# Ledger of designs, part 15: VH-VL binders against Laminin subunit alpha (LanA)

Target 1, 191 residues: Laminin subunit alpha (LanA), of Drosophila melanogaster (Fruit fly) (q00174r1585to1775)
Amino acid sequence: SLLKHVSITTPEFHEESIKFDMWPVPADEILLNETTLKADFTLREVNDERPAYFGVLDYLLNQNNHISAYGGDLAYTLHFTSGFDGKYIVAPDVILFSEHNALVHTSYEQPSRNEPFTNRVNIVESNFQTISGKPVSRADFMMVLRDLKVIFIRANYWEQTLVTHLSDVYLTLADEDADGTGEYQFLAVER
Key: E = the ipSAE of ESMFold2; O = the ipSAE of OpenDDE; V2 = 0.75 times the mean of E and O plus 0.25 times the DockQ between their complexes.

## First folded at step 6 (VH-VL)

Design s13 (from p5 with heavy chain S30R, light chain N31Y N52D; framework fv_prolgolimab)
Fold by ESMFold2-Fast, scan of step 6:
Structure s13 (fold): chain C 191 residues (1-191), chain A 121 residues (1-121), chain B 106 residues (1-106)
Amino acid sequence: as target 1 above (191 residues)
Amino acid sequence: QVQLVQSGGGLVQPGGSLRLSCAASGFTFRSYAMYWVRQVPGKGLEWVSAISYSGGSTYYADSVKGRFAISRVNAKNTMYLQMNSLRAEDTAVYYCAKDTYSSGWYLGDYWGQGTLVTVSS
Amino acid sequence: QPVLTQPLSVSVALGQTARITCGGNNIGSKYVHWYQQKPGQAPVLVIYRDSDRPSGIPERFSGSNSGNTATLTISRAQAGDEADYYCQVWDSSTAVFGTGTKLTVL
């Protein structure tokens, strides 16, 4: 009920910047499972060679500082239904986007066609790179988390992916000893 | 100059173990995925294992799952392949390889010189 | 696991064009990479993403990929092109290499 929209963006990767084109998804495509407090999102009919992304924020609306997410595990499940075809698209799977910087995570595993695919990403600097493929220091990583605007989760993997369903999005909190037990639930980005 | 220098090969009896090393220089090692590919003398290439740039994700060919373990120590710019329960069929030249300069999918743009592993009775 | 089938050998006359094929079901929907391996040496990437050349690879090397067949084309063949050639794709969580083709330059 609290979720209104999910946004799908198609970044253009350049040395210094990321430019996005977004497709808003109607609220009726978003299902919130009240029992598990998890959200389901559906991307409808993307026929584009560019990578598309779901834009998400944690459920702490209007929070400007996400340093507490450091060391947590971002997990999500993707399911691709009928209509996919064409060559695979080489693109990052998760993007941490701040106003002035973006860090990318690329999985070395391609999801199975028409089978659920669960990805898990530890939110630490060693799992992310700059857009140009360079390593990220902890200080720079913390700066991105401090000014984090959106987490982008990849929505298409093949040139003609028609339907992508994103479900079970959560972030496990970590404490000083890396044994945190809390959980975030992400809300869709409206635009 | 990108270089991958391998060591640790040799002759082992069936059921034995060996650890291969791949020392990297000339690039930012911690930024790139790495993998092992083997080749039985006179035969074709077979992918063995891959490791993500952080070491947090590892992947194995079905023929070696449960017996081989890939690892890396980014502080030492070195990747390893621990080979246990070796079989005659594991006899091959083992190559380490680096993924592309940007994100890629098991695309080896630079390769080590190769290390011979012989498993013989 | 998917199988990538290559001819065991291809012969080409000096200065002529060699074509090495890599067959696989719906391989045109995947990016194909090609490696050259000379005796006693490590493989060298000569084509990636179907048709792109790494820096230092001569323009005589080109590639294509459609339907069920990818092709490596070596124009104006030279003695130094004699080698084994392997195609490769990424399939889910594994890399798959072709069976390999020995190119002989006559």
Scores: ipSAE 0.006, ipTM 0.528, lowest interface PAE 10.6, mean pLDDT 74

Design s14 (from p5 with heavy chain S57R, light chain R49Y A95Y; framework fv_prolgolimab)
Fold by ESMFold2-Fast, scan of step 6:
Structure s14 (fold): chain C 191 residues (1-191), chain A 121 residues (1-121), chain B 106 residues (1-106)
Amino acid sequence: as target 1 above (191 residues)
Amino acid sequence: QVQLVQSGGGLVQPGGSLRLSCAASGFTFSSYAMYWVRQVPGKGLEWVSAISYSGGRTYYADSVKGRFAISRVNAKNTMYLQMNSLRAEDTAVYYCAKDTYSSGWYLGDYWGQGTLVTVSS
Amino acid sequence: QPVLTQPLSVSVALGQTARITCGGNNIGSKNVHWYQQKPGQAPVLVIYYDSNRPSGIPERFSGSNSGNTATLTISRAQAGDEADYYCQVWDSSTYVFGTGTKLTVL
């Protein structure tokens, strides 16, 4: 199987559920605890009002249990090109996807056109919601991390985006014995 | 179902301070960004401040930056606006508003009843 | 900060169609939302993302947005539609409201 783009229908008011549509891309792999590797992903010719996502974890890997990522930070950089100014697309920025559940993170800040956008999200339950907008308990959050299949990173923000380049994807792993100030290891995405 | 109940308004002298409260019910408060919008009597709406669902990010209009502080206590389902160094131009009805899930681009689908703040000597 | 210009007032006869405009440089590239505010009441969202209606808002309310003008259209106007109407956009890191339009149903 390959990592896929997930297209999420923009919610029509918070009362409606988000729907998923798959958008295939080349396979991607994540290398755990490797800080020297860089991963470049490109989504081209996106002229769609539907949100699109980069998949950054191959669910064929034996590394889908990411409970050790709790309390760490996911960081990444997006570069955009656009031939025309299109309307902004509203959608979650990060999706933690398991076989039976999905949790979403929505950033308040949006990227600017023609400028790199670096996002950082702390991997704790208070930064995520269910698809229907409900809060997540730690038990439910840990269940998703234990059975994590894909981390989706949002690939488009404007309807007329031509190219989006994802680079410098890292996930810090919190030291399980740390008091909040301990040493961390970085996860790198490679493809 | 959704309720936003405001309190804390009143008359205050120029240079004074006041804290507004917005108590939420009928939805999962910790899942939504919240906003403050004001309206000078007889005039239009003006956005004042916004706070992310976790309280980790706050935003302010240039007219209030450095004087106002937005905060929230998710365990109490309550948002606050601490207003310092008040000026006559801050006289307005202040509304709290709930953002929609996955939004951040428009203010709110539900608004509180409003709290009058009068800054006068 | 962009300026969103609305007419100060618009009058419409009972049962006729009212059109309220919101002018802004390249506003058609922005998402426009519309609020209705009746005297002594908090604003109510009536149109979001240019043309979508929240649950409970009658079908006679509609919106459009292209070029430099967004428009709120209220067909078959009723006495209860008398209110102030505000357009609103998000721009970069701020929210911008229009100047407001008073709708009078004659």
Scores: ipSAE 0.006, ipTM 0.473, lowest interface PAE 12.0, mean pLDDT 73

Design s2 (from p5 with light chain N31R N52D; framework fv_prolgolimab; at its last look DockQ between E and O 0.30; V2 from the best seeds 0.00; counts 0 for: pae E 14.1 > 2)
Fold by OpenDDE, look of step 7:
Structure s2 (fold): chain C 191 residues (1-191), chain A 121 residues (1-121), chain B 106 residues (1-106)
Amino acid sequence: as target 1 above (191 residues)
Amino acid sequence: QVQLVQSGGGLVQPGGSLRLSCAASGFTFSSYAMYWVRQVPGKGLEWVSAISYSGGSTYYADSVKGRFAISRVNAKNTMYLQMNSLRAEDTAVYYCAKDTYSSGWYLGDYWGQGTLVTVSS
Amino acid sequence: QPVLTQPLSVSVALGQTARITCGGNNIGSKRVHWYQQKPGQAPVLVIYRDSDRPSGIPERFSGSNSGNTATLTISRAQAGDEADYYCQVWDSSTAVFGTGTKLTVL
């Protein structure tokens, strides 16, 4: 995939909405190369304990409608370095942000300091929740995909993060061999 | 005015032990990570160890792991380096250094005066 | 561990501009710090985070970092600038120093 339209942001989680505070970092400073994004936390002079996210979407799929991502997998690799102290930051790992909704995913597996971490998130409603932690129906999930604006991928997990690299971000088709689920039905979704 | 005053060091035989001290003043000691860096006379700088502001986390260069122990007593504004099983290659001037930020990952905005450690038979 | 390579020595005429390089594989992806050390003295931080200057450091000192090379630039070199200079980065909670450069002011 090609990463062109990228951003880094710090979200503010509200009860039913998310406000994103975009970092004033040009895209060309975020793009390390065609496959790798960089978040530099050393630009922060204060101990900011808030989470940060890479914003990505365009050209992850060669499609105009992201409904086709249903049943597929979002895969990515994270590598970050941290300072010598700090607490774990509690936040979602992935956020699907649409025109009208935001859905969050928290993975069971979490990255470790200074080690590459590869994550794979199946793009299905069961892997996501509303901001308030409510389950999402397939129908509502498909609506989010239809109106999808940005996929946010978490950039920091610990206080005193130095630099994070996000690489090899892909949306893949559903693997029928992985879970034995085969095909997913999404014909009822309006486009 | 930030000050780091070092003490300890000296001559010791191989296999011996020394403890270095670094007394800090002029800043909130407990808010900053601290570091040890050594330098062989006429040679370059080598990072030795780091300790977080709370002392909860410690880090070491591979060359000193298992032999050196960094610690701090925030109530005394003092950092220590316990050096055990000293080797000839540990001979160097040792510097303590203060982190630039309270968030603690910028080495060395202020340094001590240095302490010579000589390991020789 | 990354290796930071610096020239052994750099010479500059009084009042001219000196440039000291620090080479490393993809060093541009890291924040580079620079230290000045005069004979018999402890190192002094002169540049941090590639280009930030600590208070008290003259504006003549500047830094840049991109690709595989970080550069410390000293404009209008003065006799007092003669010293050893070291670049430094962090790698997995390990501080790595460059090999050091002796700057001579002619």
Scores: ipSAE 0.000, ipTM 0.568, lowest interface PAE 10.5, mean pLDDT 88
Fold by ESMFold2, look of step 7:
Structure s2 (fold): chain C 191 residues (1-191), chain A 121 residues (1-121), chain B 106 residues (1-106)
Amino acid sequence: as target 1 above (191 residues)
Amino acid sequence: QVQLVQSGGGLVQPGGSLRLSCAASGFTFSSYAMYWVRQVPGKGLEWVSAISYSGGSTYYADSVKGRFAISRVNAKNTMYLQMNSLRAEDTAVYYCAKDTYSSGWYLGDYWGQGTLVTVSS
Amino acid sequence: QPVLTQPLSVSVALGQTARITCGGNNIGSKRVHWYQQKPGQAPVLVIYRDSDRPSGIPERFSGSNSGNTATLTISRAQAGDEADYYCQVWDSSTAVFGTGTKLTVL
């Protein structure tokens, strides 16, 4: 969707917290058009293993409360220009960053450097973990959505990434069943 | 000291084939991308091909795509360029080059000595 | 970016400043690398990422890149600076060289 303020960051993951080092690039070198962001890794050393993230404001820029995104989806598409087979980087795919906490998501499906990667993440507590990998209660998850500051979307998945494009970022409104038990919860019971 | 020693050039007829070699020493070969660049005598530089550190990704200029194949054998510290269906316009001095450690994906600060390929009927 | 245009030749008086340009549409959005080539020799990297110098390159070599033009600047030109100079960018996964400039020190 339409984004007004964007960033690229390199996190340091600690046991209970994340520290972000913002890239010193102006937003107009990140935002290529109304719907497409670029991260340029050309300045990195060949063996740089640090994950980097697009920082995007939420779908509803003029609202202080994002509770209505619960049960909906975060959707986006990544395009990679990779010239090397570099080692795979293990890191979360999405980070919800709020006033007091950060929650992480790792998708089962992972990108291939040869094709666009389209991802969809259902915004429910069962798809997220704390930084240390612990489950998140619905109450704590709702607090993160209430105080949400930035959504981080991973920009690189392997060493020697050259350029990554992020496009078609949406927060989709939940349907009328958003307050009920989802299919994920049903599958967990059947396990 | 870093060295790139090239071999395999020569005279070949149009439609023929030739294989160039680039033997590396003095650095960890398996950590670097490698490149082929050519130069027609008296003319400018033209990039030909690139290969990732593992050999898993290969890239070609449009002028050689489908005719040339870049490869490497990391256990032998050697990169190759297989040139098929050669044309008169492929006549050039061919250089191999290693990527630099500091940024990735630009032509490096170490180049081979060059080898002449002549395609003539 | 299909082509990077450089002047065919540039002349500079000994001890003066030479400037070699590399023109390309929105080249300021790319990282520009510069190579020096003397007759019978392989190219030598003299500037990378617009303005950084490899070890062994004198500080009188500098570079800039903005808008549609990148510039290699050689201060206090010496006879040993006579060579061909090429700019180069990556356009996605392909390398593009400039047309080349012959620098003559008078």
Scores: ipSAE 0.007, ipTM 0.458, lowest interface PAE 14.1, mean pLDDT 79
Fold by ESMFold2-Fast, scan of step 6:
Structure s2 (fold): chain C 191 residues (1-191), chain A 121 residues (1-121), chain B 106 residues (1-106)
Amino acid sequence: as target 1 above (191 residues)
Amino acid sequence: QVQLVQSGGGLVQPGGSLRLSCAASGFTFSSYAMYWVRQVPGKGLEWVSAISYSGGSTYYADSVKGRFAISRVNAKNTMYLQMNSLRAEDTAVYYCAKDTYSSGWYLGDYWGQGTLVTVSS
Amino acid sequence: QPVLTQPLSVSVALGQTARITCGGNNIGSKRVHWYQQKPGQAPVLVIYRDSDRPSGIPERFSGSNSGNTATLTISRAQAGDEADYYCQVWDSSTAVFGTGTKLTVL
């Protein structure tokens, strides 16, 4: 199945700027085991100057109120394979999206053309801002995580990017097992 | 102290198979991309393969695609290179290397000692 | 393809500045990394991301990358700088090394 995506204009969040009619699904079959979980997404035909995002959602986080993403470490790998003559696009790298709230993260390290890129983000309030650029309180951050619908991962960095591959998407949760170091891989919602 | 210790080299007939191992210590192995680079004695460096921090993404030089398979077992702090359908031109010293940063793909700040692979009849 | 072209050899007098070039079409749009290799030893990273130095590499080593040419500059050359030097980039899903340059310190 083709991965659907959404575009968001920053720094302001406008209800008109987010467009998706269904949660995306991975391009390939899902393996549902922590050590074999795989997410492999491909974004195609992005010729717009606006940022585009992969939607990633772990269904376990949404159906289990005892699991919190707080303090978790999100990591993923991007690989770009075509169309790199365009200008760099300024946009957040990770968006935590709930029904009516969104929090954004911009990573210090940024990708280079034709070079794979691995990003890592610790899921705590100090690493995120409101779309308007304001700091996030613990209480507001926890409200978003409690009602988390999707995590958006940025798909394009240059205006003429045509093909972006997303892989190695993992969220390591501190509360997962006895040593506090359990791990879950994020997957797009199956459709 | 970062260390990469290699094993598994040797002499093999054309068409044969060999598996190289690279055992890592002194850093968080599961956070870094890893590489294989080879060098024919007296010649230059040639990149062979790369593997992402989780093993979910792998990359290969065109000369080895379909014949070599890179893998890793993070629980064992070990990376492997499975070499199949070996040819005389695969004769080289093979190095494993650790990526410079966890955001990655800046080829290696630390390298193993090298393992000689000789493909000869 | 793709090819990163380096001079076969470069000579520099003790205390003078050596410059080693790495030529490639649009190499300035890519990040270039540089390696030093002495006989019988594994390579050592001396410059990454065009111009950044790893910890332990002296400030005499610097790099630049623009247009079709990346350059490794070694100022105040010392006998211990004598080695083979390789540039390296990623091009699509493949990493590529340059042809290598032997630096001789006179």
Scores: ipSAE 0.622, ipTM 0.828, lowest interface PAE 1.6, mean pLDDT 77
ESMFold2 (binder alone), look of step 7: mean pLDDT 90; pTM 0.920

Design s7 (from p5 with heavy chain S102V, light chain N31R N52D; framework fv_prolgolimab)
Fold by ESMFold2-Fast, scan of step 6:
Structure s7 (fold): chain C 191 residues (1-191), chain A 121 residues (1-121), chain B 106 residues (1-106)
Amino acid sequence: as target 1 above (191 residues)
Amino acid sequence: QVQLVQSGGGLVQPGGSLRLSCAASGFTFSSYAMYWVRQVPGKGLEWVSAISYSGGSTYYADSVKGRFAISRVNAKNTMYLQMNSLRAEDTAVYYCAKDTYVSGWYLGDYWGQGTLVTVSS
Amino acid sequence: QPVLTQPLSVSVALGQTARITCGGNNIGSKRVHWYQQKPGQAPVLVIYRDSDRPSGIPERFSGSNSGNTATLTISRAQAGDEADYYCQVWDSSTAVFGTGTKLTVL
């Protein structure tokens, strides 16, 4: 099921690699409703400067390959519902993780504590770096997309974040199907 | 050592156009976001624009949105600010600045020398 | 868009401690950076992330940030510390600078 493949993780970055533990979360803890995921940090200790991420596992991206996502857009909305005492955490907003390497995207736009934050990332090599900040070639980017295991979407931006909601997650495709659909919707609300 | 060298300033009439350049050396240019910040002589600092390390994302202050265009050519270690439809209020010294961290939001650990832009009839 | 308020000027005697404040609603939840600007020169980063010093900045410079006020502290003030000082934060998609403070030594 969909819920089997959603997780929360606090990755550790080291040189050109990422180490992480994923916490499979019971449906009643992570699924607020059928279109919204909830990360409740009071149920899991994420009160230091470590960033936390929602993980979308590979079966949701499972096609003949994931290369069809090249040139498309990943878009999502985050809502922070609680007041916060902690300071801002500096970390990538999106991580493309494969068995070979991880690529990161850092959005210039910083969310506000009490406002929904909508992010849109065009899935091309020019919008991603290696963990150490090196540029990514087309060939390396396509290799990551081909073998993509997880897309991580950042879940906290401040120390002592209490709750974050993730909704409206879309991944568009560069090529449309014959029937005119060219979009994967992971947590769709009615359009 | 890190160095940012600016050029392209000058006197221009209202409604005119001007392009500023910022040439970088001493660091891996393609790994850092870059910024433009301006300062009216005798006044404070005002952020103008930002560009991601790859040039794939650009951001602008509301006062310049639609008129200014930031760009970069990583192979030449150079960033540009194309300024169109210039107004008297755009008169300022323009600084380029390098991000403090790779993939961070820390404005500038190194700044260019500044370039005066005067918009006057 | 938040406004960061600084005093227009601060005076300090040679060898004494200067404190320059940066006021903003809930600024303690933000990361504050501080710049020094001498006449005719580009700004120089003196403190980033509230309290971290770039290489080459003396330990006399320190910072703090809590509640509604961030503070740049310059201990054992020297004549060469005389300059304009600006605080800065990121808010959403915008970098916001403080109004600036002229520090006079002596």
Scores: ipSAE 0.007, ipTM 0.528, lowest interface PAE 11.9, mean pLDDT 79

Design s9 (from p5 with light chain H33Y; framework fv_prolgolimab)
Fold by ESMFold2-Fast, scan of step 6:
Structure s9 (fold): chain C 191 residues (1-191), chain A 121 residues (1-121), chain B 106 residues (1-106)
Amino acid sequence: as target 1 above (191 residues)
Amino acid sequence: QVQLVQSGGGLVQPGGSLRLSCAASGFTFSSYAMYWVRQVPGKGLEWVSAISYSGGSTYYADSVKGRFAISRVNAKNTMYLQMNSLRAEDTAVYYCAKDTYSSGWYLGDYWGQGTLVTVSS
Amino acid sequence: QPVLTQPLSVSVALGQTARITCGGNNIGSKNVYWYQQKPGQAPVLVIYRDSNRPSGIPERFSGSNSGNTATLTISRAQAGDEADYYCQVWDSSTAVFGTGTKLTVL
């Protein structure tokens, strides 16, 4: 059985970097069950438009080198509970963080608070930008995948206290010979 | 200064095709999602299509899906709308628009001058 | 897709305050954009993200958004404010525009 080491952060976005503090959450508080994480988010300042993220630490991805994830899909499900609707916060949905670069993805589809929201991100350079919005070459993208430290998955979409559930987090590996064999499930206990 | 300059409109018969162009200057074109929005003369605005900053993802209103194709060439700072199988109800002024944020998808802080497409026999 | 309902027309006297509403279910949880369109011209963004003004838009323009109603407020109305006004939200996977309001300045 693997320990689920996830953190929550409310990063500050700067021209080409993010600055964040890790908020350690005890496993017995953040784990709702074997496949679901629960987070209760509160914005620090009234009307602060700072988004919150689940941070998946690098050791949950097996190795720092994740070149085999190129061309695969990151998929996950979010479900929001309780609270009243506040203002929508403008922020990326997924951040690939390395010590050299942070790359961001903003999904076309936006969640609603009444229904589970499943997001799917194809892990290729055309779906990611630098924090300042510049396009990323394949070489630069592969550099980030080669030394990936954290994958941030956005957890808070509105300016209010929310309870967010994250489940069914998968990373599908590319298969050159069409078998489609290769899948990492981040929120599953090792058998 | 941001500018979006459009071209390619005109009169076409039902079932015909036209390609619209939108040439951008004054901002980093390759960093922003772009949109097409149309307006039937005397009526309101209707979103038609969207394209991601890289051109890797495209989206369409149900009314044009399968008939229209949005594309962009970032090296030329230009976006296109290929319109096929045109119908009388496609008659409208077509506007291109730049996204408000590089992170998208909020629609437009700057708009082109518009180009009239008339579909009639 | 959701419908954003605006009054067909609003009249305001010179120097007075005009209010244009945009009604939509739970619109207060969405970011609302407002566009001004004069005859024969492209739309111009006058308010973004509920209440923010782009550079060059006069302080007389302001916005609010709460519950089921967003409102564009134009204080000290001038003849040059006469135009059609459209609200807009992004709803999941589409941009949705309001029905439009014609503002006349008397």
Scores: ipSAE 0.364, ipTM 0.748, lowest interface PAE 3.8, mean pLDDT 81

